# Ledger of designs, part 5: VH-VL binders against Arf guanine nucleotide exchange factor SYT1 (SYT1)

Target 1, 216 residues: Arf guanine nucleotide exchange factor SYT1 (SYT1), of Saccharomyces cerevisiae (q06836r405to620)
Amino acid sequence: SRRSSSIVNALSSFVNLRSSSLSSSRQQHLQQQQQLQQKLDVSLEDLPPVPAPEFSDSCKDFLIKLAPYGKFIGIILTEKDDEFKKNCLNYLLTNCFEFKNDPLDIALRKLLMFLELPKETQQIDRLIMAFSFAYYKAQKSYSKKKGIECPWSNADQVYFIAFSLLMLHTDYFNPNNKSKMTKHDFVDLVHNDKYSGGNEIPMAVLTYFYENVTAK

## First folded at step 12 (VH-VL; from j2 with heavy chain T59K A61R)

Design k1
Fold by ESMFold2 at other seeds, fold request of step 13:
Structure k1 (fold): chain C 216 residues (1-216), chain A 125 residues (1-125), chain B 112 residues (1-112)
Amino acid sequence: as target 1 above (216 residues)
Amino acid sequence: EVQLVQSGAEVKKPGASVKVSCKASGYTFKGYWIHWVRQAPGQGLEWIGGINPSGGSTKYRQKFQGRVTMTADTSTSTVYMELSSLRSEDTAVYYCARETRPTFGGVSPYGMDVWGQGTLVTVSS
Amino acid sequence: DVQVTQSPSSLSASVGDRVTITCRSSQSLLYDYGKTYLSWYLHKPGKAPQLLIYEVSNRFSGVPDRFSGSGSGTDFTLTISSLQPEDFATYYCMQSRQLPYTFGQGTKVEIK
């Protein structure tokens, strides 16, 4: 189907865009470090102290300094409410990820393949808000170039659906949860949002998301 | 339809603890932060803290850190606020309030749309 | 903490009067997605607070159009264009840009 072909294309584009945002030698170094981190079960605390930004650093300059930290870059950039680091995160998500042709659930999976989700809720918020902005902008720009209607009303709507998908996943796969979220519960949660536009998401799309998220 | 119903008024002596309940109904309880706000006599509204029922994550105003504990029971859709080492200045009406839109971090531009009826806690010897 | 300061602390007004209340924040309340994290509440004795305005200028469901909000950044205004008997209450602004949430001191609107 078009969605299946789109997903394969988006994954291929994502890898290429990620590498184009970093120098070729830096990209090879980052990939090798990520493999070692996975094999050694490395935590952020095991790595050297995170460098501070210098006064003259651009977002790209600082991201190059963060390259050795691999999957922890998202945690580092969201540690506190910092405008420069927020701009660096937006730069990373816009230039190193490709989302234009992805369904939201696939785009989220791509994000979390490469960036570790923070544990602290305000950091999760900063990461997912930044992701949702980048995703919306990519989708809107692509839709405009193709002369089709963007399926999303705004970035805040994207954020709320991303939140809902992650919450559904956590809820459904928690072995201690006696009262798992049903499709009706999920639809009601999303359609109660008249403030960012969750209520505008068609039932067919929510059914697709529910079935994909709750499948093992 | 959407409601937050709080437990009844309490009279306590200094040094005691109080536990106020806030039962939610009419919406999907998981996902919405519940905040606690109080108003002492002659004073304005003061945020105490909040809880995310989905994971039990909490945030407390610094002045209450160490004295307040917020918990959630998802099976009964109920949030609790326990305030210990009570002082006379803790005499207030305590409200629970729902964040208008669910978030991970408990902040949004949409305010707090549903409030409990309030619970008067009086601390007097 | 983000401080919010509200003015005036009280006022007396008659039915039909135009009322304005100001709120100033110690920091910009503009945040992601171009949204400003400022809301207004009405509070009557013996009742729970009620949300009036969210994101500076949006009326909450059931709020009459005589209530309007405006402002940006650090400076905000609530206006009641023609005061009604049910509008005599205390009004609060609140910032939700970051935790802890903080309220203005309140503005008590009393009948003259």
Scores: ipSAE 0.777, ipTM 0.887, lowest interface PAE 1.0, mean pLDDT 87
Fold by ESMFold2, look of step 14:
Structure k1 (fold): chain C 216 residues (1-216), chain A 125 residues (1-125), chain B 112 residues (1-112)
Amino acid sequence: as target 1 above (216 residues)
Amino acid sequence: EVQLVQSGAEVKKPGASVKVSCKASGYTFKGYWIHWVRQAPGQGLEWIGGINPSGGSTKYRQKFQGRVTMTADTSTSTVYMELSSLRSEDTAVYYCARETRPTFGGVSPYGMDVWGQGTLVTVSS
Amino acid sequence: DVQVTQSPSSLSASVGDRVTITCRSSQSLLYDYGKTYLSWYLHKPGKAPQLLIYEVSNRFSGVPDRFSGSGSGTDFTLTISSLQPEDFATYYCMQSRQLPYTFGQGTKVEIK
């Protein structure tokens, strides 16, 4: 934590550890646990060397070995472009997080309550790409079970909106920023995109996201 | 209109440095990586590096590591590339280019959609 | 680093000719969400490079339909179905699967 990119520090504040929207006693306990870990000011370098995967390890086997590393698991699994660790990350996000009918901003908040963002932007990208795939699959499965059309076209669209939300938060809450991103700026960023389907997101949804992200 | 406008041509001596600017307009600057690509006379296109204006994170091609520095000024929507210890083989046209889709990591399948007009840097020995 | 190789390095053609340019990558360019990270550019002396095709086969806005791209994995092709006077230029493929971005060495299409 002594040396990190400004984007990583800004995004860490995106996690509302005191949010009342997560009112279950188990969810509140998890929030308090994560907050205490953050206050210990420990770094990954202060912990024992990360174990290497064994040839016979399943994703679950390796994740059990990583459990003592807590919030650093996301950093460990995205350190390199590694297929096994990518599969372990997908397993973690699918089986240890519940993204059912959550709005994307709430799902991102859940992710960041328990996993520290990597400092390096390619690692951030790998984490958020994996999150977006897991979130999309969860939303699609839930929508199909309920007989409702999934609100998302594909995982790439989820990634772009997740990127936009995190960028908005970073911009809005950066104390060095003289001019905050307005709702109009945020909507323009998203609606100008026709490659990941940002232009297909309804205005009401973007307004909801903007208000929720900037209200804190 | 989305544009990248670069600073003018430069003539330098070996051992000097050069700083080329790239001013963005017509879009949300902070959302997009800016890459630098050069073309020496008679040669192909060569990626030098890129910068994420959101926080100033950079990646450089290994051969330029230690000689290149990229920075961004969000107040003027401008990216800078500084190349030091110039050699005659650094004579080239230098382009800035925008990543088509915003990303954290600076890679996407959508290419680079907007390019600056280019800046000729001549290193005479 | 991912290596990208084009062929031919140059060719001579007349207006109306069909031309093809190939691009080969040292490793697969398939990546997240089933997308392939290959794009094509046109470059004329004194002008900036222009994006022609992204994600193998999608024409960029304003690119005429005589330009088409195809391929998968490691092997890709740019085709110009009927060469026009404004098409005499150097063409590059580029991989964006990972940094550093790498271009093919270029294919110069010149008038016969």
Scores: ipSAE 0.727, ipTM 0.855, lowest interface PAE 1.3, mean pLDDT 86
Fold by ESMFold2, fold request of step 13:
Structure k1 (fold): chain C 216 residues (1-216), chain A 125 residues (1-125), chain B 112 residues (1-112)
Amino acid sequence: as target 1 above (216 residues)
Amino acid sequence: EVQLVQSGAEVKKPGASVKVSCKASGYTFKGYWIHWVRQAPGQGLEWIGGINPSGGSTKYRQKFQGRVTMTADTSTSTVYMELSSLRSEDTAVYYCARETRPTFGGVSPYGMDVWGQGTLVTVSS
Amino acid sequence: DVQVTQSPSSLSASVGDRVTITCRSSQSLLYDYGKTYLSWYLHKPGKAPQLLIYEVSNRFSGVPDRFSGSGSGTDFTLTISSLQPEDFATYYCMQSRQLPYTFGQGTKVEIK
């Protein structure tokens, strides 16, 4: 069962991908290191230089090398448009996260509890595109298993709603923002999307999202 | 009706700066990257840069780095492009264009669906 | 970074002719979700460019079905099956796989 939302659980699950090569003492040390990093407000620049991938590394091999970097793994895997790191990110999101039972807003919260959102917009895009693919796959597979229709048309639709939720949150809580996005603006943004199916999302769902995001 | 309306033509001396405005209407401004594209006489289309109005993040083509500044005013739904140290080869029609679908990073497979009418900038001594 | 090259740079044709324009990118334009990040634009002097085709082969709203796009990876084609008087213009392909966006040099389609 992988329904935990804590960063400690994500690190523990991450270490367990290679449990045959790591002792219990090392697992405990990594968990304690991650929790200390959170309390000390550690930045990526405070940590040792990120190791480069080796020619023979699988995605799993490289992710194990990245385990000490904790919440910064998403930033590391999206720093450039790199096919190997993109594959590693897809591996991480598919194998170390559980999204099948979650509404999108909850899944996003889980993602961001485990991974720090990059500051650079193209890195954010790479992270959220990868998340949206993994989320869609999980939702589609779960819906098929339960004999119900998947509520999402495709991964691009998921991406657009995830984008809209994160943009709304950033806009609403940015103190430098003089003109906050209204519910009308948010609905208009989503319903104008004829290309990935944002226009198919019911008003009631968008109202719920708007209220849920802006109440925080 | 979704529109981008640009400021009027400009005549400038070499070494001066120009600031072109692009006012958006008919849609939720903040979600869409706005790109700037120019066409010099007898030449093709050239991307200059783009801006994400939600956070003000910008990307500029290397050729223009250090001479171009893009800003957004969300209260008026307006994007500005300022080009400094003008040369005669900067004489061109400058267009703003909207990314068809909103994204964080400003790229999509859907192209740029709405264009401003263009602003002629003439740089002459 | 990514460059796109069109051919021909100019062509002359008559109303009713079939016209093909090719576009080649310096690297694959295939990206996430199986999408290929190539679009085509029509541009007449004194007018803004107009989106014709997005994602290789999808006609933008209001574009007549005589316009079609095809291709994959690095090689793409715009076809006008039966040229009309209003189609005499300059056509551009553009890659949007990454910033900076880059256009082909343009193909001017002129009346013979």
Scores: ipSAE 0.773, ipTM 0.883, lowest interface PAE 1.1, mean pLDDT 87
Fold by ESMFold2, fold request of step 13:
Structure k1 (fold): chain C 216 residues (1-216), chain A 125 residues (1-125), chain B 112 residues (1-112)
Amino acid sequence: as target 1 above (216 residues)
Amino acid sequence: EVQLVQSGAEVKKPGASVKVSCKASGYTFKGYWIHWVRQAPGQGLEWIGGINPSGGSTKYRQKFQGRVTMTADTSTSTVYMELSSLRSEDTAVYYCARETRPTFGGVSPYGMDVWGQGTLVTVSS
Amino acid sequence: DVQVTQSPSSLSASVGDRVTITCRSSQSLLYDYGKTYLSWYLHKPGKAPQLLIYEVSNRFSGVPDRFSGSGSGTDFTLTISSLQPEDFATYYCMQSRQLPYTFGQGTKVEIK
């Protein structure tokens, strides 16, 4: 049945995603998938109405119900300030993505290969805040396993750098923008942050990020 | 030095519109939400709305929805607030203020660290 | 919308006095990463508001030690441990957990 097939596919997809690391061949395949999704122009409004969670649903139960929505799961889970959906998003990011030992820009690319970024700024915040928490915990756990100090001070620092990378990308590649953010502008933005520790990020790391984000 | 410099005082009649400017300097303009806050005589501070200069996203307090428009000009690092259909109770000092830390959604736990000097708008017959 | 209320509306005090201002929100201001989205501002007539304290208890740059903030959840306090002549002003708390931002009604601190 369609329900049985969807559940099996959803579990297989989540298991395969978590159990494997991306290689150069897989990265090329995912890039091709991104290009195809862009060309198909499928929107969330083209899909059946999103099911509501039931009182007894675990996060996993509800995520299985959402599996047919694919890249739109992030948009669905951030539509409103909802504690259960926030927990489901945290579950998804913690258990279905692998971020250990990844630089932040690569982890963001992994996220956005599988989840569409919402258009509304409050939803973007909820998604990127949840991602940044999951990424920070993964980095902290990995550092503890290796007996080294975590390179990130806290999840809020991760959020601010993720924000800065995404803002740089959208600014740099906006064809209507005649005054692109320079490397100096990007460094200034990050280094002025005394509150979540952007000012602690070395120039070499910011140069790496700027060049990788603005590369063709 | 990070600063916000606002346009000068305005005197308006009921039913008119006013447009107040807020010019930013000393920081990367595009990264920071700019909020507008007013204070009527004898009253407290009231948030009007805010704008993200990166992309131009705006949020307005519901009582101003339909009467307020906020815009940003990134080439001059200037934000504008236009308030239409003015009433005598719109007489106030209008401030622009910068969100302390950049965010997508325009909220943070760090408050608003830099304020313009204020623009007095007087609405009277 | 999150409502924020202050008490008292005004108070009279002498230089050297300890002053306490209370702020209460209609819902918890605790949000992601364990941060509480509450700040305090000082406002004098003819001048712009000044950020005093952010995230409940952190003094903004240049703010003297006599200013302290405390509280959690929905209840917050600003304390001035020894009032100085320059501290006579109106004080506002503000929630920034969500838009619209909302301020308390203000507390005017006057010289006795």
Scores: ipSAE 0.766, ipTM 0.881, lowest interface PAE 1.2, mean pLDDT 87

Design k1
Fold by ESMFold2 at other seeds, look of step 13:
Structure k1 (fold): chain C 216 residues (1-216), chain A 125 residues (1-125), chain B 112 residues (1-112)
Amino acid sequence: as target 1 above (216 residues)
Amino acid sequence: EVQLVQSGAEVKKPGASVKVSCKASGYTFKGYWIHWVRQAPGQGLEWIGGINPSGGSTKYRQKFQGRVTMTADTSTSTVYMELSSLRSEDTAVYYCARETRPTFGGVSPYGMDVWGQGTLVTVSS
Amino acid sequence: DVQVTQSPSSLSASVGDRVTITCRSSQSLLYDYGKTYLSWYLHKPGKAPQLLIYEVSNRFSGVPDRFSGSGSGTDFTLTISSLQPEDFATYYCMQSRQLPYTFGQGTKVEIK
């Protein structure tokens, strides 16, 4: 099988950078541990108690402590309205994910392949707000380097479209939902938004998003 | 065209329950949190709680926890707020209001743009 | 809970007067994307509240330009530059930085 996910590789890089003496053996151990967690369908409560941040921890220091928690890192960093953990989440999304040439739906899928979505709505909001900021910065930087106009007006627009895609997905695939969102409902939701620029998204793009989300 | 229309006034005795409806029209109902706010005589506005019609997630102010239940019916685009164990202090006008911009968590910097007309609930012996 | 206090509780004014209402929160309302989670509402007896200002200083659609908002962090102001007959009402600020949403106590603007 192939090497573990991009987030695992990025965390392994942080471990090596943090300690100049860290060996390839430690990187291999961390990757192997995370693969076992995935195969055993481990829940967060099955893992050791989450360490508290220490006064002197940088974001990187704390993220290294969280590496064994794998997919649960997003849930841990969004549990409370906590400024330090918010900064750690921003650090993670900026330094451990590659978004610059991804369409938004692919970037969201990449995020959620590596991080488990929280169940509580305020935690979801914190995660997706942080993702949208990191995604927008990556897209803006890439577009500038390529000499093209960034397709996104700002991070808030990215957030609103990401919200719309995730809401559509959870609504469409909820077995308890008898009245699923139609394409018309989804387009209407997005095009009625004057505050985050949803009304600026072309119909063809929304149609592609709807079809991609509801098919997969 | 976007509007919220509430059910009519209610007179209740202490210890009873009241269920107020709020019917939405002119927009995609599932995307927007609906909040409930009340005003007792001589008092200011007080937030009670809110509901996300997509999935039915709710948040309540602590003082109402255990006495308030909010539900949504997406087929009729209607939210309901039920307040139980009524007291004279619950006499108030109850408003539903829409969060201006859709969010997962039900908060935004854009306020609440559409309000229902209000429902007077009177609790008397 | 974030506490929000308004002053004054009431004021008397004439048509054409400049009116200033202040709002202070117990903690900063600055949050994601550099936005400040404060809004202002107008409320008349027997009517629903009406959104006037969102995110400190942005007029809601259809709100006359005589209404303006300002402030940052914890201290905010609503100004009515030239009071009109329809502006006699009670005004509320509200924080939406976190739940529960909390309102100021209200400022009643009365004729005189």
Scores: ipSAE 0.740, ipTM 0.861, lowest interface PAE 1.3, mean pLDDT 87
Fold by ESMFold2 at other seeds, fold request of step 13:
Structure k1 (fold): chain C 216 residues (1-216), chain A 125 residues (1-125), chain B 112 residues (1-112)
Amino acid sequence: as target 1 above (216 residues)
Amino acid sequence: EVQLVQSGAEVKKPGASVKVSCKASGYTFKGYWIHWVRQAPGQGLEWIGGINPSGGSTKYRQKFQGRVTMTADTSTSTVYMELSSLRSEDTAVYYCARETRPTFGGVSPYGMDVWGQGTLVTVSS
Amino acid sequence: DVQVTQSPSSLSASVGDRVTITCRSSQSLLYDYGKTYLSWYLHKPGKAPQLLIYEVSNRFSGVPDRFSGSGSGTDFTLTISSLQPEDFATYYCMQSRQLPYTFGQGTKVEIK
């Protein structure tokens, strides 16, 4: 289900995050605030110790406690393999983000506009797996509402394409990387996946993604 | 087509080190974790560690911490495992193996689909 | 660490026999997207291990129909419905739910 959430309002208030929609004016303002935080190079270690959840906390209760941590909420909720924090992350992604009418690359940019990507690969996995599930459910709901077939086979396919996009971006724009992924390398990576359905993604879609990700 | 080809057998004395190579071909090397697994004589399979070639991130089994180093050279599509301070119990066949599907964290439900041919490392006086 | 144990450690069987091997993990291998992170491998002397079964019950490409996997949570089985001469080998289950990856101790299937 979709509802407006007081957690979105709390996060928006602290970090100037969106309230309930994809307003371009609100999005631009939030981008400015995030850029200022990046210029100050604020790290999670600069902030007060993260509060522990109390036994009686709902996901919403705990997310309200985390609101002051802004872009670091994703890092906090993925620090370790914790079922309650995983539920809080799912709550956040379902209730505070809107992905229904977005191509995957745009949805990823929205996610990372508001949440810092963890540095540890296992934390990145937990974040992107949760995102991919939320995105897939949103796309499936949208497709059902429109009376069309969902273009995605399953959440794991979404995860793999999200992985591929993020890996391509990191690889392509790393100035220290002398052997950058070509379009051929990217297509090969995706089409080799016969287990979650990467091999089912049409060339035209992969060309769209490659060109959008490598264009800056 | 997809292959992992390892360097040849080695004989070492206790206290020495060994560096085993694993050259990948037939696929996009970046994106796939490469794991190292060994089998000592009369023993089962033992995971040593793994590496993500895209950023060089590594994970090692605790018993190997401080003695093992894994590196990747993306220009040659080659992963290396170096094991130092060798002991007789390190005598084993060492395999590299590819994670079936790329992931950030190096875990998936799809297993390890491609294995190198193995490298025998013998540690004896 | 997730501990994985197999039974039996060895068995003797004849061509045509039905063989079952069990694998038990110290915690559930169920994880995201409803998937269970267990795989089975075949290992013959002088050869590299070969993936047989991934995600509990899916045969890897080229694996004969006589191999099947089943189970859930913490308890899993590999079944060979009619043992063939090429099936005499050591079989391993492996959990991939978290690092470090851990294998069962192996089950050696020998000709009677």
Scores: ipSAE 0.791, ipTM 0.894, lowest interface PAE 1.0, mean pLDDT 87
Fold by ESMFold2, look of step 13:
Structure k1 (fold): chain C 216 residues (1-216), chain A 125 residues (1-125), chain B 112 residues (1-112)
Amino acid sequence: as target 1 above (216 residues)
Amino acid sequence: EVQLVQSGAEVKKPGASVKVSCKASGYTFKGYWIHWVRQAPGQGLEWIGGINPSGGSTKYRQKFQGRVTMTADTSTSTVYMELSSLRSEDTAVYYCARETRPTFGGVSPYGMDVWGQGTLVTVSS
Amino acid sequence: DVQVTQSPSSLSASVGDRVTITCRSSQSLLYDYGKTYLSWYLHKPGKAPQLLIYEVSNRFSGVPDRFSGSGSGTDFTLTISSLQPEDFATYYCMQSRQLPYTFGQGTKVEIK
């Protein structure tokens, strides 16, 4: 428990997720600006070498060691296909974020407010898959407690919609991209997927997502 | 409906390069990795590499590193594979294939659902 | 790299026979969220490979129910319950757990 309190305290100054879910827009704005400034000021290479896990480390023990790396924790935990680091990432997402009553686009924004998205595509997959599993589990458990049907079929569906939202955002806001993804392209991407259940998402929901992602 | 259509057969001399095109239609091109797989005469299937059309990220089998380049043109929904320093052993039918489900990293448990018709590349003097 | 091997390299069978083809991976193909990254393809000369089975046991759209897949971890089987004339072809398993994708060497099913 004392180590649980330590990791929550070490991460809560960096990740204030539960407060931001109930906080004013001013607090959310300040946290967003802090994360952007930290990203602009330093890179992972500027920090001391990342410690290796010790044999006796729990996920919590290792996450405490990673606390000084702040927004780079997601990049560190996804660098390789590593079962221990995957378990640590799952621990982080379940204990330091609360997703149970958030729409997916809001939950994804919360994730990326505090964790820098990796640049390497395999690392992005590992991060977003872990997020999608944590999000689905939270939504499923919440729906069960409330006696309602979970709106998501499985974590794979969550992953695909999260993928689609991130794809749209990065494509739409790339200043060098002359052929931006249109609403039709985005809808087609989602509705063509019958394996992750993208084809089950109503047009109204996709329109809502497109407008929210492309608006600023 | 969903289709991958490849460029026609090529005959090349050793040391030359070949560039094979793969035009996608019937789906949102940017979301899906495109892989290249070849089959030499009397041999099995061999994965060469793949490309993410969103940003052009590529992964190549080590054997082809330095000889293969894959590019994507989103305005024409076309992927290209260029293989340089051709040898007789590069004589094969080259296929493009779509990853069944869109991903960032280019892997999924769903295999490759749509294949191009194949392009015969013959390397001979 | 993950290696996959098939057995046998070829077999002879008659129409109506039950055919089994095995595929063995050098490491477990179980990965993200309980999914196993193995697929099966049919390939005839002059035609593109065709996806038959994905994620071990799921038939791709339009694949007859005489085709079935099974297995777990590192050991997998494709079964054709009653061989038809159009089933004489070469069959490949493929792992998609990681890049590079790797295929088995193929199993040629020939008419006896």
Scores: ipSAE 0.679, ipTM 0.835, lowest interface PAE 1.5, mean pLDDT 86
Fold by ESMFold2 at other seeds, look of step 14:
Structure k1 (fold): chain C 216 residues (1-216), chain A 125 residues (1-125), chain B 112 residues (1-112)
Amino acid sequence: as target 1 above (216 residues)
Amino acid sequence: EVQLVQSGAEVKKPGASVKVSCKASGYTFKGYWIHWVRQAPGQGLEWIGGINPSGGSTKYRQKFQGRVTMTADTSTSTVYMELSSLRSEDTAVYYCARETRPTFGGVSPYGMDVWGQGTLVTVSS
Amino acid sequence: DVQVTQSPSSLSASVGDRVTITCRSSQSLLYDYGKTYLSWYLHKPGKAPQLLIYEVSNRFSGVPDRFSGSGSGTDFTLTISSLQPEDFATYYCMQSRQLPYTFGQGTKVEIK
């Protein structure tokens, strides 16, 4: 191939970092990989047409084919309501990200440091639903291993809080928005939810999230 | 407490347009998709489309694509549905309804919990 | 599009009767997090539709215990265990698994 072996190895390492010996070292390597891609200012339209999965592809096989697409992998895997691509996204989030020790806002920042958020709302939904499932499972597994109760009721609660954080960030930092969400508006949004358990989140936690998301 | 209040009944000629408003109160408006559903005389309920007031993203049923436009005004907590090229078959009661739980994509397993009172649109020659 | 079919289209029953209404989807409504994207609505003439049941079997706030929902995958049932005079209405199921949202054709319940 024409590609530098260093660039190919960096992108392949992104999808295969599950065997990293240290979590912090793995996170720094992923950060460096993303920074290189940003410096090149590559858009998805600049890249070759996305390959279709072959019938015999495992999730890993297909993710390796997607490695050159870097930050666009999330957009690609959520383009359609597709069971195989959903499984590939779950594989990626489970094996290439570490969420066990992270508060939700930090985990979400880590996700978006490496994956570009889609613009189409149904694709955003598929990405954040998959993230929330992977995050919940990591937190539940960690809590069970430590003999403590998982702080989250279920993945749907994680999804709703992740939605609320992203909406707050987008609203707060949109320069065209004359009427920004206040802390009261954010708390009201979360505490009025009786269906995904938003109303179960303590005020102190919501205050923490609001302050962290709205800080520069 | 949570309310959706719609504009009043309209009588229109075929080929005209109608714009129905739906004013929300009692909750954080920006977080919730608003859907539009109609019922023609003697018929069932039919989903027309929906809008996310945050960012203005819309989705429309294919049969209305090209003649329906939904907008939101976050400063007044109001959504609008405009239907153009009216036909006699468009005579119906038009409802706005709120998605029960906030979402990015406008779908959830929790249904539509709050409905406007309905707006009768009559299309007659 | 996901097609949703209700039966019967209408029925007559006496106060106190047990009533069942069936809803069938052209594809599974099971989606992420083990949730099934089906809801039921009650609609009376001159009134807005009212959410009755969400996620197959959960009663919406203020809905009497005589209403229950069940089912999975593609087949769903709304049951009214003891029909009351205020229960005459048209009932709709709706899938929200994907857009466009689609309603069943409706079941008109008349009190004899």
Scores: ipSAE 0.750, ipTM 0.873, lowest interface PAE 1.3, mean pLDDT 87

